# Designs tried in a protein design chat: VH-VL binders against NAD kinase (nadK). Part 89

Target 1, 268 residues: NAD kinase (nadK), of Syntrophomonas wolfei subsp. wolfei (q0aze0)
Amino acid sequence: MKIILVNNRFKENTEKKAQEIAGQLSALNVEVIIDNGLDEPYAGTVDFIMVLGGDGTMLRAARRYGQRAIPVLGVNMGTVGFLSNIEINELAEYLPLILREEYSLEARMMLEVAVFQQQSLLTRVFCLNELLLRSNSPRMLSFALEISGQKLEPYRGDGLIVSTTTGSTAYSLSAGGPIADPQLDAFIVTPVASHIINKRPLVVSPEREISLHLLEEREAIIGIDGQIKMDFGAENRVLIKRAPHPLLMVNLKAKPFFTSIDRSLQRQ

## First folded at step 19 (VH-VL)

Design WW4 (from TT9 with light chain F55L)
Fold by OpenDDE, look of step 19:
Structure WW4 (fold): chain C 268 residues (1-268), chain A 122 residues (1-122), chain B 112 residues (1-112)
Amino acid sequence: as target 1 above (268 residues)
Amino acid sequence: QVQLVQSGAEVKKPGSSVKVSCKASGGTFKSYAIHWVRQAPGQGLEWMGGIIPILSRADYNQRFKGRVTITADESTSTAYMELSSLRSEDTAVYYCARGHTWKTSHGYFDYWGQGTLVTVSS
Amino acid sequence: DIVMTQTPLSLSVTPGQPASISCRSSQSLLRDIGLNYLHWYLQKPGQSPQLLIYLGSDRASGVPDRFSGSGSGTDFTLKISRVEAEDVGVYYCMQALQTPLTFGQGTKLEIK
C-alpha cells in the first residue's frame, strides 16, 4: 500500500507530524510519500491521500491529485474548516479502517478552469473551491459573463466568483453567496461588489459552461482557491466547466454538514 | 439495513440481450462497488464484473468477451447488468452483491441480491 | 487469473462433529500490509450466498463462533467446530486480491 501525506511546509507542526505518521505507516509496511508542496506532485500510483492541516492544504491537495480518483482524507490539525473529516488525535483510531479500505466516499465536484490568450491556452487548472476574477486597481471592472453561450448584460463591479458547492462556504460566502449542500453539484456565480446593488448570485447547472472576459482595458487578476494568482487582461478569456472527475473525499467519521456550519463559521 | 432487490426472472431467446437491475437501499450507494455474480444450474459462482458507482467505472471479467455491460444510476441507487448475444450456457441465476469497499478489488461481498433467473431457450 | 482450488468438493458430516474445508490459491493473497484477501461464503439451499469469513479469519456479523478461518498466503482453511443442520449448503472461497475475482469450485456440506 502507498499513501501520500500532504502537509504545509510553512507550518512546522504539520511537517513534524507528517514525519511521525510516515514512520508509523512504514512500520506497518505502508510506503509513504510526503508532499509538502516543495516538489512536483508525485506521479506514481497511490492508494490513499492523507491531508494534514486545514482547508488550504486540502485545496492544494485537490489541485495536485484530485483528478486521479484517489481517496483523500482531511485530517484537521487545529484549524477548523469544512474540508477535514477527522482530528489528528483520532488518526490512530481510524488507521485500521484506512488500511482495510473500510470508509465511505463523497464525490465533490471540482472546476476545470482554462485561461486563454486569444485562442491559445495559457493554463488549465482543476480546483475544489472557486475561480475569482477581480480588479487589480481601485477601479471597477467591466466584463462579459456568458453561460452556455447566453450572453448576460455587461457586469460592472470589483469582480466575480465562480464557485463549486464545496466552495460555497469559502470566499463566495463572504461575498454574499448562498451556502450550498456539498452533495449537490452546481456552480455558484457570486458578484463581488457589483455596481448593481443587490445583484443576485446565480446557481447554475454543472452541465453548463461559464466564460468571462473583460470589456475594457483594465488590470485584473484571476485567483484560484486563494492560492494561485495570475494577471488577467483584455486579451484573456477564462472558461469554466465541471471537472471530468470529482474529488473523492473520505468519510471515516460522520460529519453532519448543516449542523456544523454555525460552529465552523464562528471559528473562522 | 442494507438491501439489494433485483428485477424478476427473464426468459430470452438465443442472440437476444437481457438487462437485470439491482436496487440498493439502506446505505450509501456511491461508497461501495456493486458486483455481478452468476451461477449456472448446479454449478459454482462466477464473477462477471463490478462497477464503482461514484466514478461510473466498471471492471469486467474478460471471459465474457465484451458481452457484459454494467452501469449504475446514482439517482435511483440502481445498478444494471446487460448481457448480450445470449447463449443457452448463459442460463443462470444472476446475483448482484455489494462490495465493502469502493473498489472492485480487495472487497468482500457483505450483501447480496435475491438473484434473478435468466433462462435462454430457443 | 488466480485459480482457487477447494478440497474436498463434498463433505458428509454427522451433527456435532467438526468439518474442515481447504482453499488453495495459485498466487499468494497476502498483501504487504499483512492482509489476506480471501473470503468465505455459504450458500444455503435455495438462497443467495452469504458472507461467513472475510480477510481470511474475521467472522462476519451474525456468524456463529463455531465457524473459523485460518491460513495465509496460498493456503486457507475454514473450520466448523460442531456442524449443525443449518450449516448445510455449499461453501465458497473467493480471492479479491485482483480482478477478475475468482471463486473456488465450492464444497457441498451434507448431514449424515
Scores: ipSAE 0.863, ipTM 0.928, lowest interface PAE 0.7, mean pLDDT 95
Fold by OpenDDE, fold request of step 20:
Structure WW4 (fold): chain C 268 residues (1-268), chain A 122 residues (1-122), chain B 112 residues (1-112)
Amino acid sequence: as target 1 above (268 residues)
Amino acid sequence: QVQLVQSGAEVKKPGSSVKVSCKASGGTFKSYAIHWVRQAPGQGLEWMGGIIPILSRADYNQRFKGRVTITADESTSTAYMELSSLRSEDTAVYYCARGHTWKTSHGYFDYWGQGTLVTVSS
Amino acid sequence: DIVMTQTPLSLSVTPGQPASISCRSSQSLLRDIGLNYLHWYLQKPGQSPQLLIYLGSDRASGVPDRFSGSGSGTDFTLKISRVEAEDVGVYYCMQALQTPLTFGQGTKLEIK
C-alpha cells in the first residue's frame, strides 16, 4: 500500500506531523510519499492521500491529484474550514479503516479551466473551488460572459467568480454568492462588485460551458483557488468546464454541512 | 437495512440480449462497488464484473469477451447488467452483490440480491 | 487469473462433529500490509450466497462463533467446530486480491 501525505512546508507543525505519521505508516509496512509542494506531484500509483492542514492544503492536493481517482482525506490541524473530515488526534482511531479501505466517498465536482492566447492553449488547470477574473487596476472591467454559446449582456465590474458548489463557501460567498449543497453539481457564477447593484449570481448546469473574455484592452488577472495567479488580457480567453473526474473525498466521520455551516462561517 | 432487489426471471432466445436490474436501498449507493456473479444450474459461482458507481467505471471478466455491459443509475440507486449474444450456456441465476469497498478489488460481498434466473432456450 | 482450489468438494458430517474445508490459491493473497484478501461464503439450499468470513479470519456479523477462518498466503482453512443442520449448503472461498475475482469450486456440506 502506498499513501501520499500532503502538507504545507510553510507550516512547521504539518511537516513535523507528516514525518511522524510517515514513521507510523512505515511501521505498518505502508510506503509513504510526503508532498509539501516543493516538487512536482508524485507520478506513481497510490492508494490513498491524506491532507494534513486546512482548506488551502486540500485545494492544492485537489489540483495536484484530483484527476487520478484517489481517495483524499482531509485531516484538520487546528484550522477552520469545510474540507477536512477528521481531526489530527483522531487519525490513529480511523487508521485501521483506512488500511482496510472501509470508508465512504463523496464526489466533489471540480472545474477544468483552460486559458488561451488567441488559439493557443496557455494552461489547463483543474481546481476544486473557483476561477476568479478580476481587474488589476482601480477601473472596472468590461467582459463578455458566454454560457453554452449564449452571449449575455456585457458585464461591468471588478470581476467575476465561477465556482463549484464546494467553492460556494469560499470567495463566492464573500462576493454575495449563494451557499450550495456540496453534494450538488453546478456552476455558481458570482459577480464581483458589478456596476449593476442588484446583479444576481447564476446557478448553471454542470453540462454547460462557460467562456470569459475582455471587451476592452485592460489589465486583469485570473486567480485559481486563491493560490494560482496569471495575467489576463484582451487577447486571452478562458473556458470553464466540469472536470472529467470528481475529487473523491473520504468520509470517515459524519460531518453535517448545514448544521455546522453557521459555526464554521462565523469562525472564518 | 441494506437490500438489493433484482428484476424478475427472464426467458430468452439464443442470440438475443438480457438486461437485469439491481436496486439498492438502505445505504449510500455511490460508496460501494456493485458486482455481478452468475451460477449455472448445479455449478459454482462465477464473477462477471463490477461497477464503481461514483466513477461510472466498470471492470469485466474477459472471459465474456465484451458481451457484458454493467451500468449504474445514481438517481435510482440501480445497477444493470446486460448480456448480449446469449447462448444456452448462459442459462443461470444471476446475482448482484455489494462490495464493501469502493473499488472492484479487495472487497468482500456483504449483501446479495435474491438472484435472477435467465433461461436461454430455442 | 488466480486459481482457487477447494478440498474436499463434498463433505458428509455427523451433527455435533467438526468440519474443515481447505482453500488454496495459485498465488499469495497476502498484501504487504498484512491483509489476506480471501473471503468465505455459504450458500444454503435455495438461497443466495451469504458472507461468512472475510479477510481470512474475521467473522461476518451474525455468524456463529463455531465458524472460524485461518491461514495466510496461499493456504486457508474454514473450520466448523460443531456442525449443525443449519450449516448445510455449499461453501465457497473467493480471492479479491485482483480482478477478475475468482471462486473456488465450492464444497458441499451434508449431514449424515
Scores: ipSAE 0.867, ipTM 0.932, lowest interface PAE 0.7, mean pLDDT 95
Fold by OpenDDE, fold request of step 20:
Structure WW4 (fold): chain C 268 residues (1-268), chain A 122 residues (1-122), chain B 112 residues (1-112)
Amino acid sequence: as target 1 above (268 residues)
Amino acid sequence: QVQLVQSGAEVKKPGSSVKVSCKASGGTFKSYAIHWVRQAPGQGLEWMGGIIPILSRADYNQRFKGRVTITADESTSTAYMELSSLRSEDTAVYYCARGHTWKTSHGYFDYWGQGTLVTVSS
Amino acid sequence: DIVMTQTPLSLSVTPGQPASISCRSSQSLLRDIGLNYLHWYLQKPGQSPQLLIYLGSDRASGVPDRFSGSGSGTDFTLKISRVEAEDVGVYYCMQALQTPLTFGQGTKLEIK
């Protein structure tokens, strides 16, 4: 059995814990790879992915390894979030279940984001939460939104978020998007400071495709999961689809989503 | 309580196809592989294949030479096994079973359907 | 494919006496992490198979303690310390190390 540990490269305590866990797993004849900010994702085959940290670490792990359709366990290390399943102090208790592969899985839809320069593909990224298109200046953007070839009216505002249901509790929520059940597959298209006051978020079928491009010669940026940033101009197009494979999140411990989100909102 | 309920007995002609259903209840359908095992009269158990519902991916016993198709419908928590080009030797009781793991290997079958008799005769 | 061989293929046992069934695999079923992917099933007359022992030695829920599994690698044994009338049926071992999953021939247990 081979397990990859993905920790938060910016938090030393997660690295130390990864090393400790690696030792424990090795003692059980488990081969361990630690991804503490490797230049490239580990290319070898693994049986299980353990994420040590918070939601940000999970997002990074999902982008790096989510397309492999391998179970991914979020292990929280003192952060507040929605993507971890167990706490670090609970890991020892659940380790036998992991090794015996006695756990349930939850499929979380991911986005496939393709950015083009005219007809040339610049980059393709899979992500768990969202794509953000926003202005790189104090001025509003004007851009075209197409859904399955249907051209909507030109959009004017600071930006637009295309989110998964998982991402509904992330930036989309802050922008006024709906809270979505993570068990539901859908796109959530949330305006960011639209000049139209009553511009509502859209819930879109995962079978559809979403495309964006600027209508003016302005500079914008694309953000992915709040971690990846790239310039976006008038010559660029972005195509968003459902990823071909979902992220397989391990459920070792029951975590009621709606009570959790209610508690979270109450604290704000 | 987990239960697997299969469709009723079938009588088929040689060369035809049969599709058996297996409805799961009492558990999380997507979290476990569903397997199909058949048993000819007076014979042992033979694994036909299995499906990973969460990925909609099926694995097959190559002994059947592509005659088997296993599918799953998440909305109804139902797995299906279709066997084509039926022969007399395909006469058997067909069982669906739940694997304790999400994938088709490493698992054991903790729950079984009641079985479906498929009779192939001229 | 991994070939599973059971012995004996049939046995008659007096109630209260012990029984033993052997299962051999053509290759090791022991994984690096120390798990044996060998499982035992019982099919009672007119019924679906039911799980008895999993991973070589662990008893399934509801299975009496008179049933025990042992062995590792390529040689496995199912033992019944005191056979009862309700134990009549066909016992199968199954390997789940790799697909295709394969069963032993089955061992028919009868009461004398």
Scores: ipSAE 0.864, ipTM 0.930, lowest interface PAE 0.7, mean pLDDT 95

Design WW4 (from TT9 with light chain F55L)
Fold by ESMFold2, fold request of step 20:
Structure WW4 (fold): chain C 268 residues (1-268), chain A 122 residues (1-122), chain B 112 residues (1-112)
Amino acid sequence: as target 1 above (268 residues)
Amino acid sequence: QVQLVQSGAEVKKPGSSVKVSCKASGGTFKSYAIHWVRQAPGQGLEWMGGIIPILSRADYNQRFKGRVTITADESTSTAYMELSSLRSEDTAVYYCARGHTWKTSHGYFDYWGQGTLVTVSS
Amino acid sequence: DIVMTQTPLSLSVTPGQPASISCRSSQSLLRDIGLNYLHWYLQKPGQSPQLLIYLGSDRASGVPDRFSGSGSGTDFTLKISRVEAEDVGVYYCMQALQTPLTFGQGTKLEIK
């Protein structure tokens, strides 16, 4: 059996814990690949991914591995977010179930984001929470949103968020979007500081394609999960679709979403 | 708690197709592979294939050479097995079973449907 | 494909006496983590199969403790310490290490 152990080098004590867990797994003849973000994602076949840390570490794991149909377990190391399932001090208790594959899975929709310059693909990335389009200057953006070829009236404001339901409790929420049940597949389109009175957040079928481009020459950026940034100008277009595969989140311990909303939001 | 209920017996002519349903209740449908196993009269058990509902992907026993199609409808918690180009030797009881894992390998079948007799005769 | 071979193919046992069924695979079913992907089922007359033993040796829920599984790698044994009338049926082993999943031929157990 082969497991990827994802950690964040910059969080205190995470490296030490990763080494301890790797030792426990190796003693059980589990081959462990540590991914601390410095090297390219491991390309070989693996059975399972453990994420040691908070939601940010899970977002990186999802971007790196979410399209590979590998079960991913969130292991909390301190501050509980929305994406952890068990606590680090419980891991030893759950190891037998992990090895025996006695757990359930929850599918979480991901975004596929393709950025073009003219007609040429510049990059393709996957994200778990959201894409942000925002101004990179004091001036507002004017931009076009198309949903499956349907052109909406132009937007004017600081930007736009296209979020998954999982991302509904992240930046989209702060910008006025709704909290969504992460069991649903949907896009949540949330304007950021819109000057257009009737531009409210939209909930959109996951079968749609969402396209964005600027209507004026302006400096803008595309943000991915609050962790990746790229420049975006009038020569660019971004296309957003549901990713081919959901993130397969492992459920070992019940964590009811609705009864835990207030607690989880206080930890953002 | 977990229960699998299959559609009723069918009589079919050679060359036709049959589609057997398997309704699951009492558990999380998409987390577990659903398998199809057949048993010809007086014979042993033969694995036909299974579906991974969370990925909408089916794996098949190559012995059936593309004649079997396995699907799932998550909204109704129902799996389906369709066998085409029926022959007399396809006369069998067809079982669905739930594996304990999300994928088609490694699983033990802790829950079985009641079986569906399919008779292929002129 | 992994070939599963059961012996004997039939077994006639006096009530209260032990019974033993062997299952051999054409390749090892043991993963390096110490798990054997070998499962046992009983099909009673007129019924669907039911799980008895999984992962070589673990009893399924509701299975009496007179049933035990042992063995590793390529050789596995199902034992019944004291056969009862309700144990009549056909016993199958199944490998689940890889697809296609394959069953043994079955062992028919009867009461003398």
Scores: ipSAE 0.738, ipTM 0.883, lowest interface PAE 1.5, mean pLDDT 91
Fold by ESMFold2, fold request of step 20:
Structure WW4 (fold): chain C 268 residues (1-268), chain A 122 residues (1-122), chain B 112 residues (1-112)
Amino acid sequence: as target 1 above (268 residues)
Amino acid sequence: QVQLVQSGAEVKKPGSSVKVSCKASGGTFKSYAIHWVRQAPGQGLEWMGGIIPILSRADYNQRFKGRVTITADESTSTAYMELSSLRSEDTAVYYCARGHTWKTSHGYFDYWGQGTLVTVSS
Amino acid sequence: DIVMTQTPLSLSVTPGQPASISCRSSQSLLRDIGLNYLHWYLQKPGQSPQLLIYLGSDRASGVPDRFSGSGSGTDFTLKISRVEAEDVGVYYCMQALQTPLTFGQGTKLEIK
């Protein structure tokens, strides 16, 4: 059996704890790959991924491994967020269940983001929470949103968020979007400081294709999960689709979403 | 409590097809593979294949490749097995079973449907 | 395909006496983590199969402790310490290490 342990190399206690857990797993004849963010994603086959840390570390794991159909367990090492399932001090208790594969899975929709220059694909990225288009200057953006070939009236404002339901509690929430049940597949399209009063957040079928481009020359950026940044100009467009595979999140402890919303938001 | 309820018995002519349903209740449908196992009269158990609902992916016993299609509908928590080009030797009881894991390997079948008798005769 | 061979194919037992059923795999079912992907089922007359033993030796919920599984790798045994009338039926082993999942031929247990 092979497991990836994902941690954040910039937090000292996660490195030491990852080594301790790797030792415990090795004693059970589990082969362990540590991914602290320094190296390229591990390319070999693995059975399971443990994420040691908060929601940010889970977002990186999702971008690196989410399209590979590998179960991913969030293990909290501090502040509880929306994406952890068990506490680090409970891991030894749950380890037999992990090895026996006695757990359930929850599918979380991911976004596939393709950025073009003119007609040429520049990059394709997958994300768990959201794509953010925003101005990179004091000036407002004018941009076009197209949903499955249907052109909406132009947007004017600071930007736009295209979020998954999982991302509904992240930047989309701060911009006025709704909290969505993460068991639903949907896009949530949330304007950021819209100059146009009647541009409300939209909830969009996951079968749709979403396209964005600027209507005038402005400095803008595309943000991915609040962790990846790309320059975006009038020569670019971005296409957003549901990713081919969801993130497979492991559920060992019941974490009722609706009764825990306030607690999880306060702890972030 | 997890329950698997299958569609009723069917009588079919050779060359036709049959589609057996398996409705799951009492659990998270998407988390667990649904397997299909058949038993011809007086014979043992034979695994036909299974579906991984969370990936919308089916794995088949090569013995049935080309004749079996296994699908799932998450909205109704129902798995389906369709067997085409029926022959008299396809007369059997067809069971669905739920594996304890999300994938088609490693699983033990902790819940079984009641079985569906399919009789193929002219 | 992994071939599963059960011995005996039929067993007649006086109530209260022990019974033993052997299951052999053409390939090892043991992973390095110490788990054997072999499961046992009982099919009582006129019923669907039911899980009896999983991972070689673990009893399913509600299964009496007179049932035990043992063995590892390629050789596995199901034992009933004291056979009761409700134990009649056909016992199947199944490997789940890899697809296609495969069953033994079955062992019919009858009361003598």
Scores: ipSAE 0.703, ipTM 0.865, lowest interface PAE 1.7, mean pLDDT 91
Fold by ESMFold2, fold request of step 20:
Structure WW4 (fold): chain C 268 residues (1-268), chain A 122 residues (1-122), chain B 112 residues (1-112)
Amino acid sequence: as target 1 above (268 residues)
Amino acid sequence: QVQLVQSGAEVKKPGSSVKVSCKASGGTFKSYAIHWVRQAPGQGLEWMGGIIPILSRADYNQRFKGRVTITADESTSTAYMELSSLRSEDTAVYYCARGHTWKTSHGYFDYWGQGTLVTVSS
Amino acid sequence: DIVMTQTPLSLSVTPGQPASISCRSSQSLLRDIGLNYLHWYLQKPGQSPQLLIYLGSDRASGVPDRFSGSGSGTDFTLKISRVEAEDVGVYYCMQALQTPLTFGQGTKLEIK
């Protein structure tokens, strides 16, 4: 059996804990690959991914491995967020179930983000929470939003968020978007505009394709899950659609979403 | 309590097709592979294939590939097996079963449907 | 394909006496984590199969203690310590290590 352990190397105690857990797994003849962010994502086949840390570490794991149809377990090592399932001190209790594959899965929609320069694909990335388009200068952006070829009236403002339902509790929420049930597949399109309050958030079918491009020469950026930044200019266009595969989140312990919202938001 | 309820018995002519349904209740449909196993009269069990609902991906026993199509409908928690170009040798009871895991390998079948008799006769 | 061979194919057993069924696979069903992907089912007359033993030795819920599974790798055994009338039926082993999943031929258990 082969497992990837994903941790955050910049938090000193988590690296030591990851090595400790890897030792425990190796004692059970589990082959362990540690992904602390330094190396390229592991390319070989694996049975399971264990994420040691908070929601940010899960976001990196989702971007690296979410399209590979591998079960991913969130193990909380700190502040309780939205994406962990068990606590680190419960791992020994659940480890037999993990090895026997006696758990359920919850599908979480991901975004596929394709950035073009003119007609050429520059890059394709996947994300769990959101894409952010925002100004990289004091000036507002003027940009076009298209949904499956339907051109909306031009946007003017600081930017736009296109999120999954999982991402509805992240930056989209701060920008005024709704909290969505993560079991739904949908896009949530939320304007980021201090001076333009009449554009409302949109909830959009996951079968749609969302396109963004600038209508004038401005410095902008594309943010992915709050962790990756790309320059974006008038020569660029971004296409956003539902990723081919959802993130397969492991459910070992009941985590009722709606009764936990206040606690999870207060602890962020 | 997980239950698998299959569609009723069918009598078919050679060369036609049959589509057997398997409705799951009392559990999480998406998390578990649904398998199809057939049993000809007086014979043993034969795995035909299974579907992984969370990926919408089916795996088939090569013996039946080309004639069998396995699908799932999440909204109704129902899996389907369609067998085409029926022959008299396809007369059998067709069972659906739920594996304990999300994929088609490693699973033990903890829940079985009641079986659907398909009789192929001219 | 992994071939599963059961012996015997038929058993006649006096009530209260033990029964033993062997299952052999053409290749090992043991993963390095110590799990054997071998499962046992009972099909009672006129009924669907039902799970008895999974992962070589674990009893399914509601299965009496008189059923036990043992063995590893390529050789597996199902034992019934004291056969009762309700145990009549056909017993199948199944490998689940890899697709296609394959069953043994079945062992018909009858009461003398």
Scores: ipSAE 0.720, ipTM 0.873, lowest interface PAE 1.6, mean pLDDT 91

